# Designs tried in a protein design chat: VHH binders against UDP-D-glucose 4,6-dehydratase (TGDS). Part 35

Target 1, 355 residues: UDP-D-glucose 4,6-dehydratase (TGDS), of Bos taurus (Bovine) (a6qlw2)
Amino acid sequence: MSVAGRAESLGPPDSFAKRVLVTGGAGFIASHMIVSLVEDYPNYMIINLDKLDYCASLKNLETISNKQNYKFIQGDICDSHFVKLLFETEKIDIVLHFAAQTHVDLSFVRAFEFTYVNVYGTHVLVSAAHEARVEKFIYVSTDEVYGGSLDKEFDESSPKQPTNPYASSKAAAECFVQSYWEQYKFPVVITRSSNVYGPHQYPEKVIPKFISLLQHNRKCCIHGTGLQTRNFLYATDVVEAFLTVLKKGKPGEIYNIGTNFEMSVLQLAKELIQLIKETNSESEMENWVDYVDDRPTNDMRYPMKSEKIHGLGWRPKVPWKEGIKKTIEWYRENFHNWKNAEKALEPFPVQPPFV
Below, E stands for the ipSAE of ESMFold2; O stands for the ipSAE of OpenDDE; V2 stands for 0.75 times the mean of E and O plus 0.25 times the DockQ between their complexes.

## First folded at step 21 (VHH; framework vhh_sonelokimab_d1)

Design o1 (from l6 with R27K K31R I104V; at its last look DockQ between E and O 0.53; V2 from the best seeds 0.00; counts 0 for: pae E 15.4 > 2)
Fold by OpenDDE, look of step 21:
Structure o1 (fold): chain B 355 residues (1-355), chain A 124 residues (1-124)
Amino acid sequence: as target 1 above (355 residues)
Amino acid sequence: DVQLVESGGGLVQPGGSLRLSCAASGKTFSRYFMGWFRQAPGKEREFIGAISYSGGNTYYAVSEKGRFTISRDNSKNTLYLQMNSLRPEDTAVYYCATDYWGRVWYKSKSYDYWGQGTLVTVSS
């Protein structure tokens, strides 16, 4: 029985100060963004556009599903006719574009899908937004567009040098978004964030995958040596960054959203083992780790400078110890929010690089 | 506790080569990532490179890539640093370090155990 939630007749569009389109809203970060917007901005109409892919869950939005200033629309950003109609009918003022294929491992296997969704889809969306004369268009990118570096921190002026299909698609999409600023002075803002962790993330990414594996008495699978490091931001901090950019971000500008908190995948695994298995024994910890072949390309780190967004008044607030505990607790109860979550726990087959 | 003892330091001419060794105590040598650092007088400790548990992967600072080679013999509990084409600016105390956790391996603060260091002087 398809619980088609009765879209109660939302009052006339004129009753809200702003109408905000959030794409990918049934996903991870975007769901947090939507929840925050709906709760904190009752005078804003929040329109969630999501195609409900495998990693999406409407359960992420359950807390706000009945709010008057929230609307869910199922649709695909790659459908140009649909997107155009959406802007015409929904009278969108602001766009926050989160919708993307994001799984790096999958991008090696399904690279064209990533290009289609992340590049073509973004192009469709920004074009429609421009035509609709949207007031602000925020494109959510990634630190991976810079490529890896051991010694240099990237700033917003650093060249894009992506090393994987995902990052490449995100970088390419940036070019399209930026072109609208250059050509038309369309008010676009691009954000590049570090890795985000927290509730609502499909368990294919390293943190939710390791948590879920351990909670199911399975071993963490580490790619390569596990020495690659990532900077991890808690979901709420990233949302605050987006809100900051929404309010204070300058059109045509790029903002890095980073943190000084850096951890290797190996260290992450060990810390999660300690927390979830409640052991400090080295020998015991080793029993929960397996090593598998590395990705075809795996950057060692993505160091970024975030002084620009700091200048807007944003700082990460949630400590790792707090954020990770909350995350672990959430997955104990919510792992089954996705029908296919168990599939995500399987080792990703390392396919030989497409030569 | 793991004890590390560096050896092989000394005086060498510019352009010369030197091989440093680091002997680790205990039976758990293979459980640790190993790193080499150096500290020149009045300078901060600098990362040289690191090697994985099995020795299959090595990582180097960009500045040292090609001149320095790190290897390990787990059967001997020994880490090595082969230094070639030495320069006066390579003069420093060289340290080996272990990292069980595999933390931020290019940062000295991430390593659990340190040797006392061995002095390398490159001078004509």
Scores: ipSAE 0.330, ipTM 0.727, lowest interface PAE 1.3, mean pLDDT 91
Fold by ESMFold2, look of step 21:
Structure o1 (fold): chain B 355 residues (1-355), chain A 124 residues (1-124)
Amino acid sequence: as target 1 above (355 residues)
Amino acid sequence: DVQLVESGGGLVQPGGSLRLSCAASGKTFSRYFMGWFRQAPGKEREFIGAISYSGGNTYYAVSEKGRFTISRDNSKNTLYLQMNSLRPEDTAVYYCATDYWGRVWYKSKSYDYWGQGTLVTVSS
């Protein structure tokens, strides 16, 4: 993408330089991307497609909701008839595909829903985009497709070895997306990112969940071993990575979007207790943690090398202390960004084991 | 402060079994993540495995191939390492260690408290 300068967004749809579809745009990462695109590309029409699931909030888009180059369309990527009509009527040039089911623990109990949304929905979307001769299709995937490792760092040539239904659905969706490049040279690009944190994340995920629990004077609940570590990227760094891939990414390629910053769930809890309860006392911090060993074993680490995107000129620039401070502040004022935010703090229900 | 004392080391024949114990002095033992490490002469300290606070989850170094079992008894403040099918290369000083937060559990520098070690010698 290039911007020739500011242009008026008034007039019929064919007056915009480009029309960009962002799926899942009322969600976490995609909402930051939409805000950036709407503000920085006034001559592009930015179309937000979202079915408004429990993790979504149109409040994430309040600052740009009245812009002339922004449009919201409510719909489901799994509805193939709707998607076909969308591409026939909206003249879409570029697709950024973020919409997915993303909660790993939920994927063990609702695995077929993850297959339906993440695999079938992605296939519907890429097929329609190909038929409509879309100029570029970006599929947003995850570092979890590589599977876990204690020692090995993964580059983009590493085989996919997913170990849970969420990661499996993303890996399968990648295969469908890549096949359109291989067979038709349809210009797809795949990104695989580390975990992202920041404003707009529904508080069932570990960082916003611990923040929100502590801000409501409740204990962090450490499930399973708590030893899994994750690499965390701040939301604005990830948006810059997607913009870099849009501008400089090569069709058919895969780009890791990662960081060397790594933290276990237990270390995360300690740091959040220190920041939110303003204490370094070990005995006082013990009052804010409960331990529960009630979850299946998950991958311990997902280490990635990101040399390809570094070669495009992108590196993460927001240090953890800065990013987490902004995130804590956002949840202090915005916990009710979602109607049922309190439900996100409940323990995850599981079926009893068979005996 | 937590004090850890390993015991149960000694001489065993190849193919034999040995159970190590690690006694802790703290009343809050059940709140501590526990690990086992070993150090052969002239080598770096090597991660063996780790166990969660309740004993429900265990992790092992890939090289162990299911020969070792970690367990804990929180009522007795004791951590165990059951070693089966012992080989001469298992000869080392074995250490238990603990970390309140379970930081980077496979790295020795992440553990706050260590025992003195117990020697295991496997020879024919």
Scores: ipSAE 0.000, ipTM 0.269, lowest interface PAE 15.4, mean pLDDT 84
ESMFold2 (binder alone), look of step 21: mean pLDDT 78; pTM 0.811

Design o2 (from l6 with R27K K31R G35A I104V; at its last look DockQ between E and O 0.66; V2 from the best seeds 0.00; counts 0 for: pae E 14.6 > 2)
Fold by ESMFold2, look of step 21:
Structure o2 (fold): chain B 355 residues (1-355), chain A 124 residues (1-124)
Amino acid sequence: as target 1 above (355 residues)
Amino acid sequence: DVQLVESGGGLVQPGGSLRLSCAASGKTFSRYFMAWFRQAPGKEREFIGAISYSGGNTYYAVSEKGRFTISRDNSKNTLYLQMNSLRPEDTAVYYCATDYWGRVWYKSKSYDYWGQGTLVTVSS
């Protein structure tokens, strides 16, 4: 189906300066990236590739769905023949690879699905991108590849020590992506971000889940100690980090995208109860929390240093108070962004032991 | 508010043991995260460990090497610290503390309610 006869052309054949493939573009983070790319780069064609699983919604893209520089293709990165044909026909210059299975608790019960999508799918994609001579390939990874600690801070040189199947699959995928730089100098860049929050997140994750439970007059359920902490980064700050890496990132490099903002699960519940139930009363707040001491863990936090990306000129700009307010308002109006959003409010099973 | 009173401090020889208690007031004691901190002369307050509201999970500073055990008895509204194999560097004022919501629980500034402290001296 390709127009054969030449190895390279001077540019895209359709009047666009560049053609950008974004995998997983109907998902959480990638949809914000697509909206920004479509709006900020009207001379680039932005191609959204998504298989549309339960966490995805094309509603995430409604504001730009009619733009001339936006195109949706439904497909699966694990289909190697489809992916090869896609690169042969769409003349892709840049790949932003977001598509992944991402829910840590689910990864313990469906681990082979995570391996298939995150490892095999990434390998298919980077191989095809290399064969097509794509000019830049950005792989979106996670700070969870480092593992948790109370007494270590991780920079990009720190060893990967993943502790769950999700993190393991992302770490393995990083190895395949990096091998194309090492062997061929294929221009890959890897990003590792803190936990992200904001609009478009399927409400099985802690922030949107607590928001949605409280907005439906249900209690937040605290499993284990509730003392574990996470760093939370607002979606638009992460998109600006990806744009910075796209413009200024060096091939072969890894960039942490982090924040010093940190909360325990219990502190998160307190903040959300105060904001959503409009109360400062500790006794009233007690009525919105159930405590269940049934899932102990020793991964207390994921501390991460981000000096490399600070050197490129990026820092998070959105304060927690602003970002969480926008997020609460979005879920108030958009809980039914997904057909079966109510299923996200069901409890997940306790994580199974590995041995 | 919650009132906390530590007891059980005193003089002990190196290698000895001591059990500290922290009596708490209030019927909602079982809903509070509890912690022990200590402060040696001229030093900042140091986190020792924390315990979940049910007592099912405990966390300790890595420096304590399994010598200290935190426990709680919610029926008596009391927090305990069992200290074994005591060393002269354990000499400090020991504080119990609580925070209803478990903010950044290993940082002293996150705790709203503190006891008066009990002195532990390990010498001779």
Scores: ipSAE 0.000, ipTM 0.282, lowest interface PAE 14.6, mean pLDDT 83
Fold by OpenDDE, look of step 21:
Structure o2 (fold): chain B 355 residues (1-355), chain A 124 residues (1-124)
Amino acid sequence: as target 1 above (355 residues)
Amino acid sequence: DVQLVESGGGLVQPGGSLRLSCAASGKTFSRYFMAWFRQAPGKEREFIGAISYSGGNTYYAVSEKGRFTISRDNSKNTLYLQMNSLRPEDTAVYYCATDYWGRVWYKSKSYDYWGQGTLVTVSS
């Protein structure tokens, strides 16, 4: 059944104060961003561009699907002609670029796809945005571009040293985005966020995968020792950071979006087991954990300084205990929002590193 | 409760070697992530290294990499720290720590159990 989205006759483009293009809007973080923008900025037209890949779900946007200041466009950022036409027809003022391949494990297997989507696609988009004289272009990057460190915290001036194909593609895309600032003073802003968790995330990432596995009475699959740590931000906090950057971010600048909350994958698994299986027994918890081979490259941690964005007035607000409970509850009801969600729960085959 | 007892500390000359041991109580030694820390007088407790449950993986502070080696014998419930090329700045109380949860393993506050420590003095 072709959900022919009724093209409701959007009033003349002149009725909105700003037109904001959000790429990857049917994804995880971007969907939250779109919902927030649509609800909180009724005078903004929010254009969602998404190709609707396997991890995308329009159900993430169900709450705002009928809003007058919301428009969904299916398309691929790698289609240069389409993207150009999009900017011409939609009269875009602001771009928030979230669209990316993001699954690190997959990036080892499909590295060229990541390069194509994340690098070439971003280049196409920023080029079109520049030609269209967009007022602000926000590129959403990741803390992984810094590479791993045990003892050093990265700031926005730290060199990029990515250790996996995903991070490499994101880092490369940053270079293209930054080049437009350097060459043309095109108003770009780059954000580098820690790991984000919350509703709407395809269950291939560690938190939604573990939640979903446990909710289906399956074991958590830990790569290696599980001692790698990540900093976790709740989705709403990250959205607030983007809003802060949108409003107050300086063109040509990079902003780290991090948190002091850090947790190992092992600890995460155990805590989720406690919450979902309602057990405090160590013996019982062990029954819900399996260990598999580690990734070819797995950074132990991504310590990051966030003083710069703090200076703009942003701080994470949602405590882990609150955010994770909300997340767990959401997945109980929404796991099937994706047709292939069950496939995501399968162990990712560790392919030998491309010699 | 897990009890940890460090041993092997003492006076050693610069350039010397020393092997520390940590004996753990209980039957569940293999269930615990193990680490070594040290604390010099007037300084904060410093992470040296850690070893996984099975002993298959080891992690070291950058400053200690190659000079210190951590190992464990789960059959003996014992953790080891081999220290080579010792320097005066290595003078400290050395602590064994264990954590079941595998929390932020490079932070001392993340460990559940600690030994009393063993003093290592490097002095000519």
Scores: ipSAE 0.443, ipTM 0.778, lowest interface PAE 1.2, mean pLDDT 91
ESMFold2 (binder alone), look of step 21: mean pLDDT 79; pTM 0.817

Design o3 (from l6 with R27K K31R Y100F I104V; at its last look DockQ between E and O 0.70; V2 from the best seeds 0.00; counts 0 for: pae E 11.7 > 2)
Fold by OpenDDE, look of step 21:
Structure o3 (fold): chain B 355 residues (1-355), chain A 124 residues (1-124)
Amino acid sequence: as target 1 above (355 residues)
Amino acid sequence: DVQLVESGGGLVQPGGSLRLSCAASGKTFSRYFMGWFRQAPGKEREFIGAISYSGGNTYYAVSEKGRFTISRDNSKNTLYLQMNSLRPEDTAVYYCATDFWGRVWYKSKSYDYWGQGTLVTVSS
């Protein structure tokens, strides 16, 4: 049964103070952003553009699906004609660009797809936005563009040294976005966030995958030693960061969105085992962990400085203990929001590095 | 609780070599990441390196890479630190540590158990 969402006749575009295009809105972080925008900014029209790839779910937006200031458009940012038409018809004022291929493991296998979607797609989008004279364009990047470091914290001026195809594609896209500022003073802002966790994330990433595996009485599969660490931000905190940047971010600037909370993949696994299996036994915890070969390239950590966005008044608020519990609870009920979620739980085959 | 006992420390001349050992108690030695740290007088505890459960992976502080080698024998419940080309600045109390959780392995606060340390003095 095709849930043809009744396109209720949205009032004339002139009835809203701003029209905000959010790409990738049926995804993880962007869905939270859309929900927040729709709920907190009733005078803004929020246009969700998503191609509905395997990791997307409109269920992430169910709470706001019937709101008058929300519109969903299925489309591909790589379709230049479609994108141009979209800007012409929807009269977009602001763009928040989240749409991307994001699975690092997949990027080793499908690197060109990542280049196409993340680089070419972004270029198409920023070009169209520039032509349409959008007043603000926010590109959502990642801390991975800095590459890994054990001892050095990266600031916004640190060089980009990506070590995987995903990070490379995101970094390359940044260059295109930044070029519009340099050439035309088009008002772009780039964000680089740490790892985000929370509800609505397709269970291919480490946190939702481990949660889902354990909830299905399967073992966590750790790549390598699991000693690599990541900084984890809860979804609502990162949304607040984006809102802060939307309001206070300066055109042409880059903002790191980081946290001091750092955890290894191994520690994450064990902690999730403890929470989900309700055990404190070390021996029992080990029964829920398997080790597999490492990724071709796996950075040990991505330390970032976030003083710049702190200066705008943003701080992470949600403690790990709170955020992870909420996340675990959500996946108990919502794992099947994706038709192919079970496939995501399979170990990702180790592929030779694209040399 | 895991008990760790370092040994092998002593006086060595500059340019000399020394091998430290850390004996772990119990039967669960292979369940732990192991690390070496050192603390010089008046300085903070410094990370030297770490080794994975099986010994297949080793990690070193950049400053020590190439001079120091960490290994382990799980059958003997023993961790080793081979130190070569020793310098006066290497003078410190050397500690072994265990990390079950695999936390931030280059931070001392992340480790669960510590030995009492063994003194290494590099002096002419």
Scores: ipSAE 0.475, ipTM 0.797, lowest interface PAE 1.0, mean pLDDT 91
Fold by ESMFold2, look of step 21:
Structure o3 (fold): chain B 355 residues (1-355), chain A 124 residues (1-124)
Amino acid sequence: as target 1 above (355 residues)
Amino acid sequence: DVQLVESGGGLVQPGGSLRLSCAASGKTFSRYFMGWFRQAPGKEREFIGAISYSGGNTYYAVSEKGRFTISRDNSKNTLYLQMNSLRPEDTAVYYCATDFWGRVWYKSKSYDYWGQGTLVTVSS
């Protein structure tokens, strides 16, 4: 318990009320979560575990890197010996598991890497957490496990019908996590979120990629038709949802974290062209778009109902116009947040090993 | 700045087939995605399906159960709707539509250019 608004003098590390492991903490969503936890919970020790792959950046944590309730450990969740030792030495009470391979198009080319990281890595982690008697394990999943639908909205009871290797790996990982609740009553919670956008996202994903292309005077390349729509949640809204689940989520439960806001890829390109190139001329805007054939099938929509988490007191608060403006400004100043940022603007291979 | 003209409507018997055409003029047809909609008397305009600019990808409303096929011929600036196994419930005015941006492509509000429509009547 802390007194509202006061900074506290922290004693030795072993006096913290809780010790929280956040996997993938140098990545996109998890870095926002770590910053929030470190700032708002000075009585919790926040342990960032990250392998520091190409999508990660410790710059995401600069504002809190010198706080006494923050620790970074470099390591791989797929290394079962390392993970077991970590739980034995760090006295972890709570796990927030964000680490994953997430790029859908890349998952068709490198499908076994996705299985290894997302499925095997998650299984290693939940097994170690259970053996260490961790008091809460939150697994961060995706709305893509439901599969696409044009007209039906998915609630948490809807069957999983994944249609790509990324979504399949997340669905399989969910099964391993849930089995620990079913067999042992290990206190797991699963979250399934809409697409997230905001600062810290590696610019291979559609929103930061289009922003970065336009800011470098290059066209938005539309893969396929551009007709697919996605629901986009701003990063700080998602962090608030995870904080809500951390405090109030019931063991064994699944929580959708969604928004009614949706936009097609092609409409996204239009809005970004208007904002970044400062034009409303249709002929000018049309010149900023080009098409590239895309062989992987993309689900058209992932409509979700989020009534369970609304019952816990969470709703998205950041409107699209505000969130996207902040995001555009962040990439204008921070494109070089990653050493390989310019590589993210290059085409990915479209010949997966199974075609 | 695009003009669309539907044709091929008419009266058919249940179980019959029709092929609707939509001739386009104006801007470069091959860069635009196209949609088909219909409107039964007293009902709101209903999405049927859409086709990508190249014709390589098609999307259909679930209600069509594979009875309809959308195609396009970019060399002739023409969009087609092949309708098979027609039922009295398919009686409606059929519209083609297009837009460059493909915003919310399954909603009629997202399309800037519309044809005048062609009536299809399936006898009871």
Scores: ipSAE 0.000, ipTM 0.342, lowest interface PAE 11.7, mean pLDDT 85
ESMFold2 (binder alone), look of step 21: mean pLDDT 78; pTM 0.812

